# Miniprotein binders against q9h3h3, part 170

Target 1, 235 residues: q9h3h3
Amino acid sequence: EDGFTAEHLAAEAMAADMDPWLVFDARTTPATELDAWLAKYPPSQVTRYGDPGSPNSEPVGWIAVYGQGYSPNSGDVQGLQAAWEALQTSGRPITPGTLRQLAITHHVLSGKWLMHLAPGFKLDHAWAGIARAVVEGQLQVAKVSPRAKEGGRQVICVYTDDFTDRLGVLEADSAIRAAGIKCLLTYKPDVYTYLGIYRANRWHLCPTLYESRFQLGGSARGSRVLDRANNVELT
Below, E stands for the ipSAE of ESMFold2; O stands for the ipSAE of OpenDDE; V2 stands for 0.75 times the mean of E and O plus 0.25 times the DockQ between their complexes.

## First folded at step 11 (miniprotein)

Design RF37
Fold by ESMFold2-Fast, scan of step 11:
Structure RF37 (fold): chain B 235 residues (1-235), chain A 85 residues (1-85)
Amino acid sequence: as target 1 above (235 residues)
Amino acid sequence: DREELRKRFMELVRELLELLYRAREALKRGDLETAERLIREALEKLEEAARIAEWLGDPKLLLLVRILVKMAEQLLEEVERLKRE
């Protein structure tokens, strides 16, 4: 009964978005304060609900860093959802192209590179690298999940403004690799999240648009990026 | 106070997610007595959460309640099926 698991994951994601966030905002805080903030709130130690002994006494949904130039734009999510319902009742084919067009029409263009890491030093080190890249202007915004359960992996999300801008998506991948990240990365447009399209959906849509794998030899950017839809390597 | 109600709602959501998850795990083990107790507790908290979401009128809270209701309904259907075997 995969339905329960999908709904459980969706409910947890919504709850995390609605709970308080720990934010380093480079628009209002000097970059010199970042190292102290990272030492105070290592993601391997920050607990989802403020467990005893953690740095937090209250629930934390996300730990985030906003770049100096960060300007959030979610687009017209309500218009997107209404258009999606109309598309489903229209009998027209539902394809990646039709979703892309809905996203463009309603300006719901953001997307994110995702990486999953076990709690520990490697997670904290990876997050510190990403956070510094955001504050230094190589990335726009990023967040990392707190520690929810013993043994569970945590996720770092690195956002880009426009999933249709392939060069911008690839530039973010390069900046992530330059920060020392060597694990598998997957890129997902937020339009799929807002429409509730996940793995094994009835339209056979893949919400993952790109994959990035680290390769030390031969690539100037340190990674190979695959276009999942066309099964074509871009780097 | 709207802020106090929102805080209470999030506390209920935290408790609901834990109860529903534990109920699903109990069903996987065939522990129907534990599952039914946890689901019963979840339904009481879900009723309170639904009232708060409706009073606050926030579309995100209303959507989250709908998802939690669907999770509880799926668990109740599973309990019914297991009892019939």
Scores: ipSAE 0.724, ipTM 0.925, lowest interface PAE 0.7, mean pLDDT 88

Design RF38
Fold by ESMFold2-Fast, scan of step 11:
Structure RF38 (fold): chain B 235 residues (1-235), chain A 105 residues (1-105)
Amino acid sequence: as target 1 above (235 residues)
Amino acid sequence: TEDEVRKQFMELIRELLEALYRVRELLKKAEEAAKNGDTETAEKYLEEAKELAEEARKIIEELKKLAEETGDIKFRIIVYILVKMAEILEKRLKEVEEKVKEARS
């Protein structure tokens, strides 16, 4: 592969972040309005660029739900980017530990559990469950991608404020499972997104840090979580 | 206004992403046609790819100007990624052009 796919995914992700978002903000909107909002904007029908017949007439980068206690903190992304460019120029090894240290130094600590689903009922149902968990206070914030022009799977992202806080990451996983989600989940720190760590990156790093699998008749948590970087079971 | 500048920037990003994707698809079709000995079809796709690549270069110039004028780091980062995508396709275009020439015999 020529590396085009990795750069394309990075560009698409940044473009989505920069375009307008459809937001249900529980800090300013009564929880009783959530069901109507979810019915108006099902992610399988909201199109990336406002196609005719969709609920949106303008581009939508993300559909998001903010919890009542949500307080965003993106850290020093500018400093992170400068340090990353300097590190690449230095020729020093690029490892998960190196990226973790850059993230800590620049306070870019947020991360997210990812679930990829095909457009349709399953996606809309999963999103509704996650959105209710956010509004009810079990999760802090979540977003879901709109339907892409090219088609393909959509992604639901459930955020935690600190990817180095394993207990917080596991608590979010537990809340996702409690909402009825049974598909494979992977966890990606936002620092990987900002630095362009996607599938087939040149440093051969796994693009996700944790993995969660539903355990039918298994653990009390409803899932088994693996730390992929250290190859250690967390549950 | 700053919102109008953002809107213009995002419209150019959308156009560029569509153009880069289309260039890549055209180059794949040109290579497949050349491999099958259909040099006329290969040359047609290659010329379409070249024309679209030139349009992509113009959009990149506009995006660089807007990113510099605003000083927005996110504008600069996405432009950097898009330039990298264009460089990959430019290299691929030269490779496919050579294969088409070889197929002509």
Scores: ipSAE 0.654, ipTM 0.891, lowest interface PAE 0.8, mean pLDDT 87

Design RF39
Fold by ESMFold2-Fast, scan of step 11:
Structure RF39 (fold): chain B 235 residues (1-235), chain A 105 residues (1-105)
Amino acid sequence: as target 1 above (235 residues)
Amino acid sequence: TEDEVRKQFMELIRELLEALYRVRELLKKAEEAAKNGDTETAEKYLEEAKELAEEARKIIEELKKLAEETGDPKFLILVRILVKMAEQLEKRLKEVEEKVKEARS
């Protein structure tokens, strides 16, 4: 086992959350200022630690856009964790349905559509489209990772309030597609993140609930969405 | 101030993460050199790893003090994760040190 890699990823994630964020907050900033802000802070150029020549001189954990109606609610994460530990020690089956019920009981309902893109113009263009959708009210909130020193893909996270609200999740997908995004998207509920459900988990659960693939013509959503948990096409 | 303490803490976190990553890379290089019979190069990488690991231990102690002084749950959790990483690297360092010694014989 390589516990070092798992701990390293966890430490990096916590450090990013705790470092300063570059935020365009539509609740307090006029929408007319968005284009200038996007031009000032393209994700492909903003470096994690403020490398020479980047737009930032200080560390940046995330670049985020908050919609005008954004009202965060993390739920009872402490209660969720306690219930999760009790469930694991009980020996009862751990299934997508069980995790869904824990999340509902403790109001840990948020989730996110994830897309991974290489640094460059396409990433910056995709982020600009997402940011405009957030400011226009089609999406609630989104964030994108800064450029790592070693390179590699950057991630755009587009959040929804309630992963159990399938229509809301699909509306977010539709808005992402309307913004011109054509890459693979996967949807992960925050409860899976809090409970450590990743690619190779001991319970053999799919680490994502939905998968969205771009589709040309005929579809009102511009995409084909798969329910990963039930392995059923939704669109 | 709270903000200044956070900045100091995060700067030390960055330094520690970079040091731990580099220790791991140096240990991989030392092991590869030892496997290839280049014991001189292996010893050089191992000594660099030991020196950097000692610097990492100093950073950990400073981080522990800051986390204790603030009582911030996020500081405490992050320090615990980094301590686990450091302990895993310390074990790996001793394993690589023995392999380098064996390659010398």
Scores: ipSAE 0.627, ipTM 0.859, lowest interface PAE 1.0, mean pLDDT 86

Design RF4
Fold by ESMFold2-Fast, scan of step 11:
Structure RF4 (fold): chain B 235 residues (1-235), chain A 85 residues (1-85)
Amino acid sequence: as target 1 above (235 residues)
Amino acid sequence: DREELIKRFMELVRELLELLYRAREALKRGDLETAERLIREALEKLEEAARIAEELGDPKLLILVRILVKMAEQLLEEVERLKRE
């Protein structure tokens, strides 16, 4: 296991969530202002810590767009974390089913489709498409990471309210594809993020529940969605 | 003033992440002197961050401090391992 890298990823993720966000909030801002906001804050140019020459002078954890109907509900994250600590010290098996049950018990149900793209025009174009879909009501909420000092890929996250609601997860995938996105998408429940469970964790859990691959040709949905846990194709 | 303490905490977190990353890179290069200096700087900032987290009593700040402590401990373990070679 790469313990330092796993802890580093977890610490960076928590720090990003706690630093200020640049938000276009469609609940209070007219949709006509979106294009100017997107031009002012392209994710390939917004830097994590407000480096000289970037559009931001202060740290930015995330660039986000909230839809008109967006209603935040993170559930009982504190209770989830306490239960997780108890589970780890209990010696009981840690499985996907156990984490699902903890998430349900503590109402930590949100999840997200993720796409990783290199900084540049393609990232900015993809983000603009997602942001417009959110403001138009086809998606609920999305965010994109700023440019890191170390470089590397940036991530766009498109959220759904309930990872156990398969139809809602698939509906979000369809809306992402309708926005012109053709890259690989993976879906991760927020419970894994709150608990710091990433790739190569000690419990051998796959944090990805679903994956979506773009279909070339005549598919109405535009993608194949696979349930990774059950190895079942859903579309 | 809670907001000022949170701002200071986040500044410390930023500096800690950079120091710990640079220390790890120094260890990969076999530069123990640089790694030890960077880890020492990190431990001082970590002590300040821990005090702020404890004063505010915010669970998310306390959890982040614990993660940063684990990172520092892993680097200290690697320093001791390399010193014994």
Scores: ipSAE 0.713, ipTM 0.923, lowest interface PAE 0.7, mean pLDDT 88

Design RF40
Fold by ESMFold2-Fast, scan of step 11:
Structure RF40 (fold): chain B 235 residues (1-235), chain A 105 residues (1-105)
Amino acid sequence: as target 1 above (235 residues)
Amino acid sequence: TEDEVRKQFMELIRELLEALYRVRELLKKAEEAAKNGDTETAEKYLEEAKELAEEARKIIEELKKLAEETGDPKFLIIVYILVEMAEQLEKRLKEVEEKVKEARS
């Protein structure tokens, strides 16, 4: 968890985005085929760079499930990057609010709930639950990392289209909890990924906007969500 | 072609990430050997780390050139992250080099 590991994870995530993905696309594939696909490609067994003993012989960056309504929109990433460089040279304060404004201006609004799990049955079970929620329409899109050659925890990412839409973010959290997920969840806007170099090195901004903790009893949705950027409990 | 450039770029990223990881591991081993008074082993690990770091620098320069030629924002961003990682390891290498020198003294 030093600065080097944060930058390493950011670089690996971007490299994974650029490598081939294994995708179940509910826009073109019947939901009845999901269980067979999940059995063929359990994330604990799919390897990042392929090997003869795994389900894949070629590199796989991500294993993903697209919902019927999924419509990708990355916004103006180039304009965002240029504006970020200008902001840094301006001497103006760099805060979560400033980054939020840059993201809004350039329509880079997507974000994701993250959960980290060790390879094994619990990871595969959690992913199957999330994948079914996507295909059934409770979530829009999700992906999970393949098994790294060095081992370590894998990540499940559950996307929402607008990190500034608190209701949408909370609805996604509720759907994740309804799928049986009980671990800590953190929410990261994609704008932080696109600006990754500066978040770790100079600004040391918290990369999470929201945090969800499982709650036994109390809240009807089964979790407590905190807005980390503004330090406000959402419920 | 764009696909050929992307494939070359991705292979270089893979090589660089592995090299940076290995440099970090070699520096940890060099530091531990120096703390144990095994200066000969520490110096060998440090020399391996320096050689690998030099290879990493060459890969970074090739990645920079490809990213600039394509102008792809994703290529530019990932190269920036990799440069940050390399700079952190360069500082770490200098720190370990100094500790190895102190252990020899």
Scores: ipSAE 0.437, ipTM 0.781, lowest interface PAE 1.9, mean pLDDT 85

Design RF5
Fold by ESMFold2-Fast, scan of step 11:
Structure RF5 (fold): chain B 235 residues (1-235), chain A 85 residues (1-85)
Amino acid sequence: as target 1 above (235 residues)
Amino acid sequence: DREELIKRFMELVRELLELLYRAREALKRGDLETAERLIREALEKLEEAARIAEELGDPKLLLLVYILVKMAEQLLEEVERLKRE
């Protein structure tokens, strides 16, 4: 891809993070209010910049659900960015291993399972399942993108605290599957997002660490998970 | 008022992303006049956004302005390239 596309994706992502979010916060809101909130703000109908006829008149960057025990820890993102510049000029190879070490050093450990779905009933149903799992304590936090002006697929992000904690990543995958999700999932550490590791990056790194595919019949976990970074099967 | 400045900044960012995207689309179809007009409008809004980011001293706002500036510069380079064809 050209440089304009990469910059455009980065600018849009930052803008979404900075625009207002619609949040159901289970730390301060009774769980009994979730169903009404989900009905009020289905992600297929919430528009990125507001529209007559949508649930929102003002811009919405993300629709999010925070679990009862959610405690955000972004780590030292500023230190990470400074170290990234140093790494690029050091001559050290840029590999999943060096990025992992950089993330650990700066405590930027969070990551997320991603699923992409077209606007519509299936997206709204998937989001409702994920939101309930968050409020019930099986997942910690999740968000979903609003509908873009020109359409296109929307993304659901389900976060975990520590991408280096293989068991925690797999437990989140199991909870997503238990919520009824059957589509392809990919796992991306937030350090890759902060450093601009996307598809077709110049270091030829896979932009995600894990991939989960739904398994029909047999597997108790409900999925087969591949560790792309280390080229090993986890389930 | 910090809140009002952030709101204005985000309105500018929305307009900038739309203008830069439309300018890119104009370049793809060879419409240099439209692209130049849209880029010029974007540069005016970039100046205002940069002033707000500097006033607030927020590293995130400054970084976003930097990225938007890079986008505009890349489009201007493409305009100059196409003019020489």
Scores: ipSAE 0.663, ipTM 0.907, lowest interface PAE 0.9, mean pLDDT 87

Design RF6
Fold by ESMFold2-Fast, scan of step 11:
Structure RF6 (fold): chain B 235 residues (1-235), chain A 85 residues (1-85)
Amino acid sequence: as target 1 above (235 residues)
Amino acid sequence: DREELIKRFMELVRELLELLYRAREALKRGDLETAERLIREALEKLEEAARIAEELGDPKLLILVYILVKMAEQLLEEVERLKRE
């Protein structure tokens, strides 16, 4: 039962990555066109597989905004996968520390802040704020899921290029908060998602590295960030 | 054409995810007849998707087919369990 749900989520994630994306690419598109693009493709109205009533007639896996400085670097994912197979057969404990070492060795360093919001005006407003921060250079890349047929919350993913760079992770959190986002954020490195997609039902690896909570009237940052692996407050 | 095969594969994946999810929902409510019908439709589409993935040899397509096969197998095990009970 649990296995079916994990496999279903893994299959949906792979399908979304492989289906077409709606992209605003600030490397080739003037920033002045962003507001019109956001109005055309609000994530609460873009449907996963197209609908006569939605902005899209074809499937959409993700809605994304690429910053001017965006330079995709997935690292050596093939080498990571080979090392992961070796680790599984070695008898060594599979821990956040050993996965971190694999990620560093194979340069698979990207990660993302995740926020889950119900479809509606709050989601669209949050996405617009994040997209503007990306185009203005405060964030590098972000994407948001389209509306699923089965309903449920949508996810905004805000990427950083190096999950081991605490300052960079914290700077992204600050930019998200400055955009008016007040919900819980969790940070996951892409190494966990790559290994989870290939091995989800076998290993169920999905630890959260960082957690950010909004603090009203609190810190100058607007949030409190916790390193969950080490149980250390970063702010 | 590779692009057309990938497009066809993704259309099959969409239909498979819908069929398998609906089959699981039917099993949850005890509707074995509907579940079996939906699983049978899924198996036919899985066969076609597997052939495309094997023809293209793309690791991503092969892994996705593997995951979908595991989903179908779990539903078939649940159908057998409920019938034996």
Scores: ipSAE 0.641, ipTM 0.901, lowest interface PAE 0.9, mean pLDDT 85

Design RF7
Fold by ESMFold2-Fast, scan of step 11:
Structure RF7 (fold): chain B 235 residues (1-235), chain A 85 residues (1-85)
Amino acid sequence: as target 1 above (235 residues)
Amino acid sequence: DREELIKRFMELVRELLELLYRAREALKRGDLETAERLIREALEKLEEAARIAEELGDIKLRILVYILVKMAEQLLEEVERLKRE
């Protein structure tokens, strides 16, 4: 049951990554064109497989915005996969710490803040805010899922370069909050995605490293951040 | 022709995800005949997808095929479990 759900989520995520993306690339496109691009491709209307009446005629895996300073580095994913197979065969415990070491060894360091929203105005508004923050340089890169045929929630992913850099992770959270986002945020390292560790994984690991809750008034950061793995309040 | 193979692979993946999802839904309803038919269709498409992944030598394609195979295996195990009831 749980295993099928975990594999299904993993397969869908990999398929989305491999299908074409709709990209606003601030490295090559003037920032003045962003508003028109956002109006052309609202994530609540872009469909996963190019349904009639949607802005797209072909499959779209992700809608993304790349910041001016964005420089992708996926690390050594092949080496990570080989080491993962060896770890499972070794009988060594599979813990957040061992996964962190695999990620560091193979330079697979990126991670992301996730927010899940129902299709509609709130999703499109949230995405527009995030996209503007990326183009203005407060965030590095972000993507949002297109609308699935089944009409479930869509996800906005806001990436950071290094999940082991706690300050960088917290700075991204602050920028998300400054963009007007008030919903729950969870942070997942990409190493978990590459290894297929979703909410219903075999090793019973929490796929979330950090959790951010909106804080009403008072706080300069606008949120409370919890380190889920160590059960420590960071803000 | 590498682009053609990738497009075919992605079409197979889309069809596989739909077939495996529908098969699981059939099993939840106790409709073993429909589930077995859908799983059989999925296994045929998995064979083609695996062949393309091998030809292209792309580790990510191989991993995706592996995950889809695991999904099909889990459904086959559930079919056998329900038959014993």
Scores: ipSAE 0.650, ipTM 0.905, lowest interface PAE 0.8, mean pLDDT 87

Design RF8 (at its last look DockQ between E and O 0.65; V2 from the best seeds 0.61)
Fold by ESMFold2-Fast, scan of step 11:
Structure RF8 (fold): chain B 235 residues (1-235), chain A 85 residues (1-85)
Amino acid sequence: as target 1 above (235 residues)
Amino acid sequence: DREELIKRFMELVRELLELLYRAREALKRGDLETAERLIREALEKLEEAARIAEELGDIKLRILVYILVELAEQLLEEVERLKRE
């Protein structure tokens, strides 16, 4: 996909954040209710803006599952944005290290593993596996996009609380693989989204921090993880 | 009030995403007149969206508007480039 498509998709995701969400919250809801909730709201059937034939008549931005220990923290996005504008004005180099330092300073640390799947059984099955892993405590939180009017792939996002915690990022990948997911996964820090760093950015930064590919019988881990920013194998 | 401003902002964003997508599709097929018209309509809606985001004081709404502005500017620059061919 080109740079325009990547930025347009990012804008769609930010807009979706602002619409109502369908949430299974394991902090307040018994795990025994999950299977019925998943059957009621399969992502391939929930529509972005609602219609009479879908499970929803009103707009839905995201379908999400919160783990029992989930504690959201967006950090200081206001301070991050001001510092980013100052950095650009200063003419100082803009590198992965500079962005990482900005994120740490302003506590904007969350990130996510992303997978894109066509609407249908495989998407719904993948989401159910991820949702169960969240409720069982193997993952912290996840969300999936509803079906768009124009069609196209839907995205499952599996969050970690600190993208600078490499072990935590890799543990999330392992849990995703253990849930039966075999497709390509890419990891993006939320800080990149706030700073407008997408596929074809003018600073030539890789928007994806990590990439995970499923590996049959190769490693006990079940996948190979690449540090895309530095182009080095981690596993 | 704030609730009505948020509702209006979301209506504008939905329209903007569609307008920008259609403008890019028009450019892909070489329809510069349609692309330019759609981009200019998007710019007008972006001015309203920016005003609402400023009034609401939410940095994330402002960031979304900035992304949409950049998308519109990229398309307008492409229209101008193609006009010179």
Scores: ipSAE 0.727, ipTM 0.924, lowest interface PAE 0.7, mean pLDDT 88
Fold by ESMFold2, look of step 12:
Structure RF8 (fold): chain B 235 residues (1-235), chain A 85 residues (1-85)
Amino acid sequence: as target 1 above (235 residues)
Amino acid sequence: DREELIKRFMELVRELLELLYRAREALKRGDLETAERLIREALEKLEEAARIAEELGDIKLRILVYILVELAEQLLEEVERLKRE
């Protein structure tokens, strides 16, 4: 995808954050209701703005599942943003290391695995597997974009609570693969999102920290995971 | 009135995203007059969106406005470049 397309998609995702969400919250909803909810709101059929024939009549920004143990903690986002502004005016180098330290200092540690799938049965099946993994406690929180007016790939986001906890990130990758997902996964710390740093940014920072590629003959989990910041394979 | 401002902002953002997409498509087919008209309409709406984002004091809204301004300016620069060629 080119720079305009990437930036336009980023703006669309941010706008979606502000519209209503369809949420299955395992903290308040029995797990036995999950399959009915998934059948009612397949992501390939839920439309962004409530198109004719869709299960929703109102706009939907995201479809989400919150796990039983989900305890939201975004950290000190305001302090992070203030420190970021100060860093930019300080003349000090802006590197992946300085962003990592900024995130640690302000406890903005969450991040997410991303996957892009075309609308259809395969997307709905992948989402259902992820949603079940969240309700069963193997994953904490996930969301999926609704079907766009123009069509095109949709995104599933699977959150982890600490991008510096490599074992936790790898365990989430393994749970995603156990759900039968074989496509490329990329991992982005939320610090980049809160600072508005995307692929085509003026600092030439790469917001992708990890990549996961499915391998049939690879590790027991079936993934090969690369640390993009250090160019080191983790698996 | 805060809820009303948020609704207005989201309406502007939806319109802006559509205007900028259509302007890009017009550029791809060489229709510079249509592209410039859509971009300038977007810039006018961006001024209102920026005022609302500032009044609401929400960093996410300000970032969104910044991204949309960047998109509009990128397209306008391309229109001006193609006019000289």
Scores: ipSAE 0.600, ipTM 0.903, lowest interface PAE 0.8, mean pLDDT 88
Fold by OpenDDE base, look of step 12:
Structure RF8 (fold): chain B 235 residues (1-235), chain A 85 residues (1-85)
Amino acid sequence: as target 1 above (235 residues)
Amino acid sequence: DREELIKRFMELVRELLELLYRAREALKRGDLETAERLIREALEKLEEAARIAEELGDIKLRILVYILVELAEQLLEEVERLKRE
């Protein structure tokens, strides 16, 4: 994927945030209803704009599951943006450390593990596993993109509250792997999205903080997690 | 009227995403003239989207506009780069 693809996908994702979501909220809905909900709205069949014959007649931005412990906290995104604009105007050097500090200062600390899967049974199965893990309290919140008209890969996002909490990030990876997910995972802080920092950005900042690769017969975690910033394996 | 503005904004965003996609495809084909035309059309629509985002006072909409502007500008820079080769 080129740098343009990353920005385009980010814009599409943000646009999708504005459309209605299909949500299973474990705080208000019994866990016993999850299977019926998953069967009603398989991600491979839910269409972005409500195509004829799809489970949805109206546009759907995301399919999401909220865990019992989920509490939405986006921090001070407005303050973050203002500080970022001021920083750019100042001509001061911009580093990963600068972004980390901005994120901390404005409490914009959320991040997500990302996986990209082709539409079909494997995607729906992966999503079902993740949704179960969320409802069971192993994960806090996850979402999956609906099927696009052009096809292509769908993305599952599994969120953590704090990208600076390495242990929490690793625990989420373990839970994803325990759910049977074997594909490549990348972890991205949301702060990079809010600041328009994608692949091939002018500051040469890497928006991917961690990478997880599945490993057979390896550690009890079933994955190797690489810190991309420091090029160090954490597991 | 707020709802109408949001609707208009979403329509513009959809059009913008399509224009920028088509521009990228044109670049891949080496059709720099088509790419440039589509990018310029996107930039014109972005002005309206920006005005709506400001009127609505929604930070998320402003961020989205920002990302789209950055994407359009980067594509334009790439067109200009390729024209010089």
Scores: ipSAE 0.597, ipTM 0.882, lowest interface PAE 0.8, mean pLDDT 91
ESMFold2 (binder alone), look of step 12: mean pLDDT 88; pTM 0.847

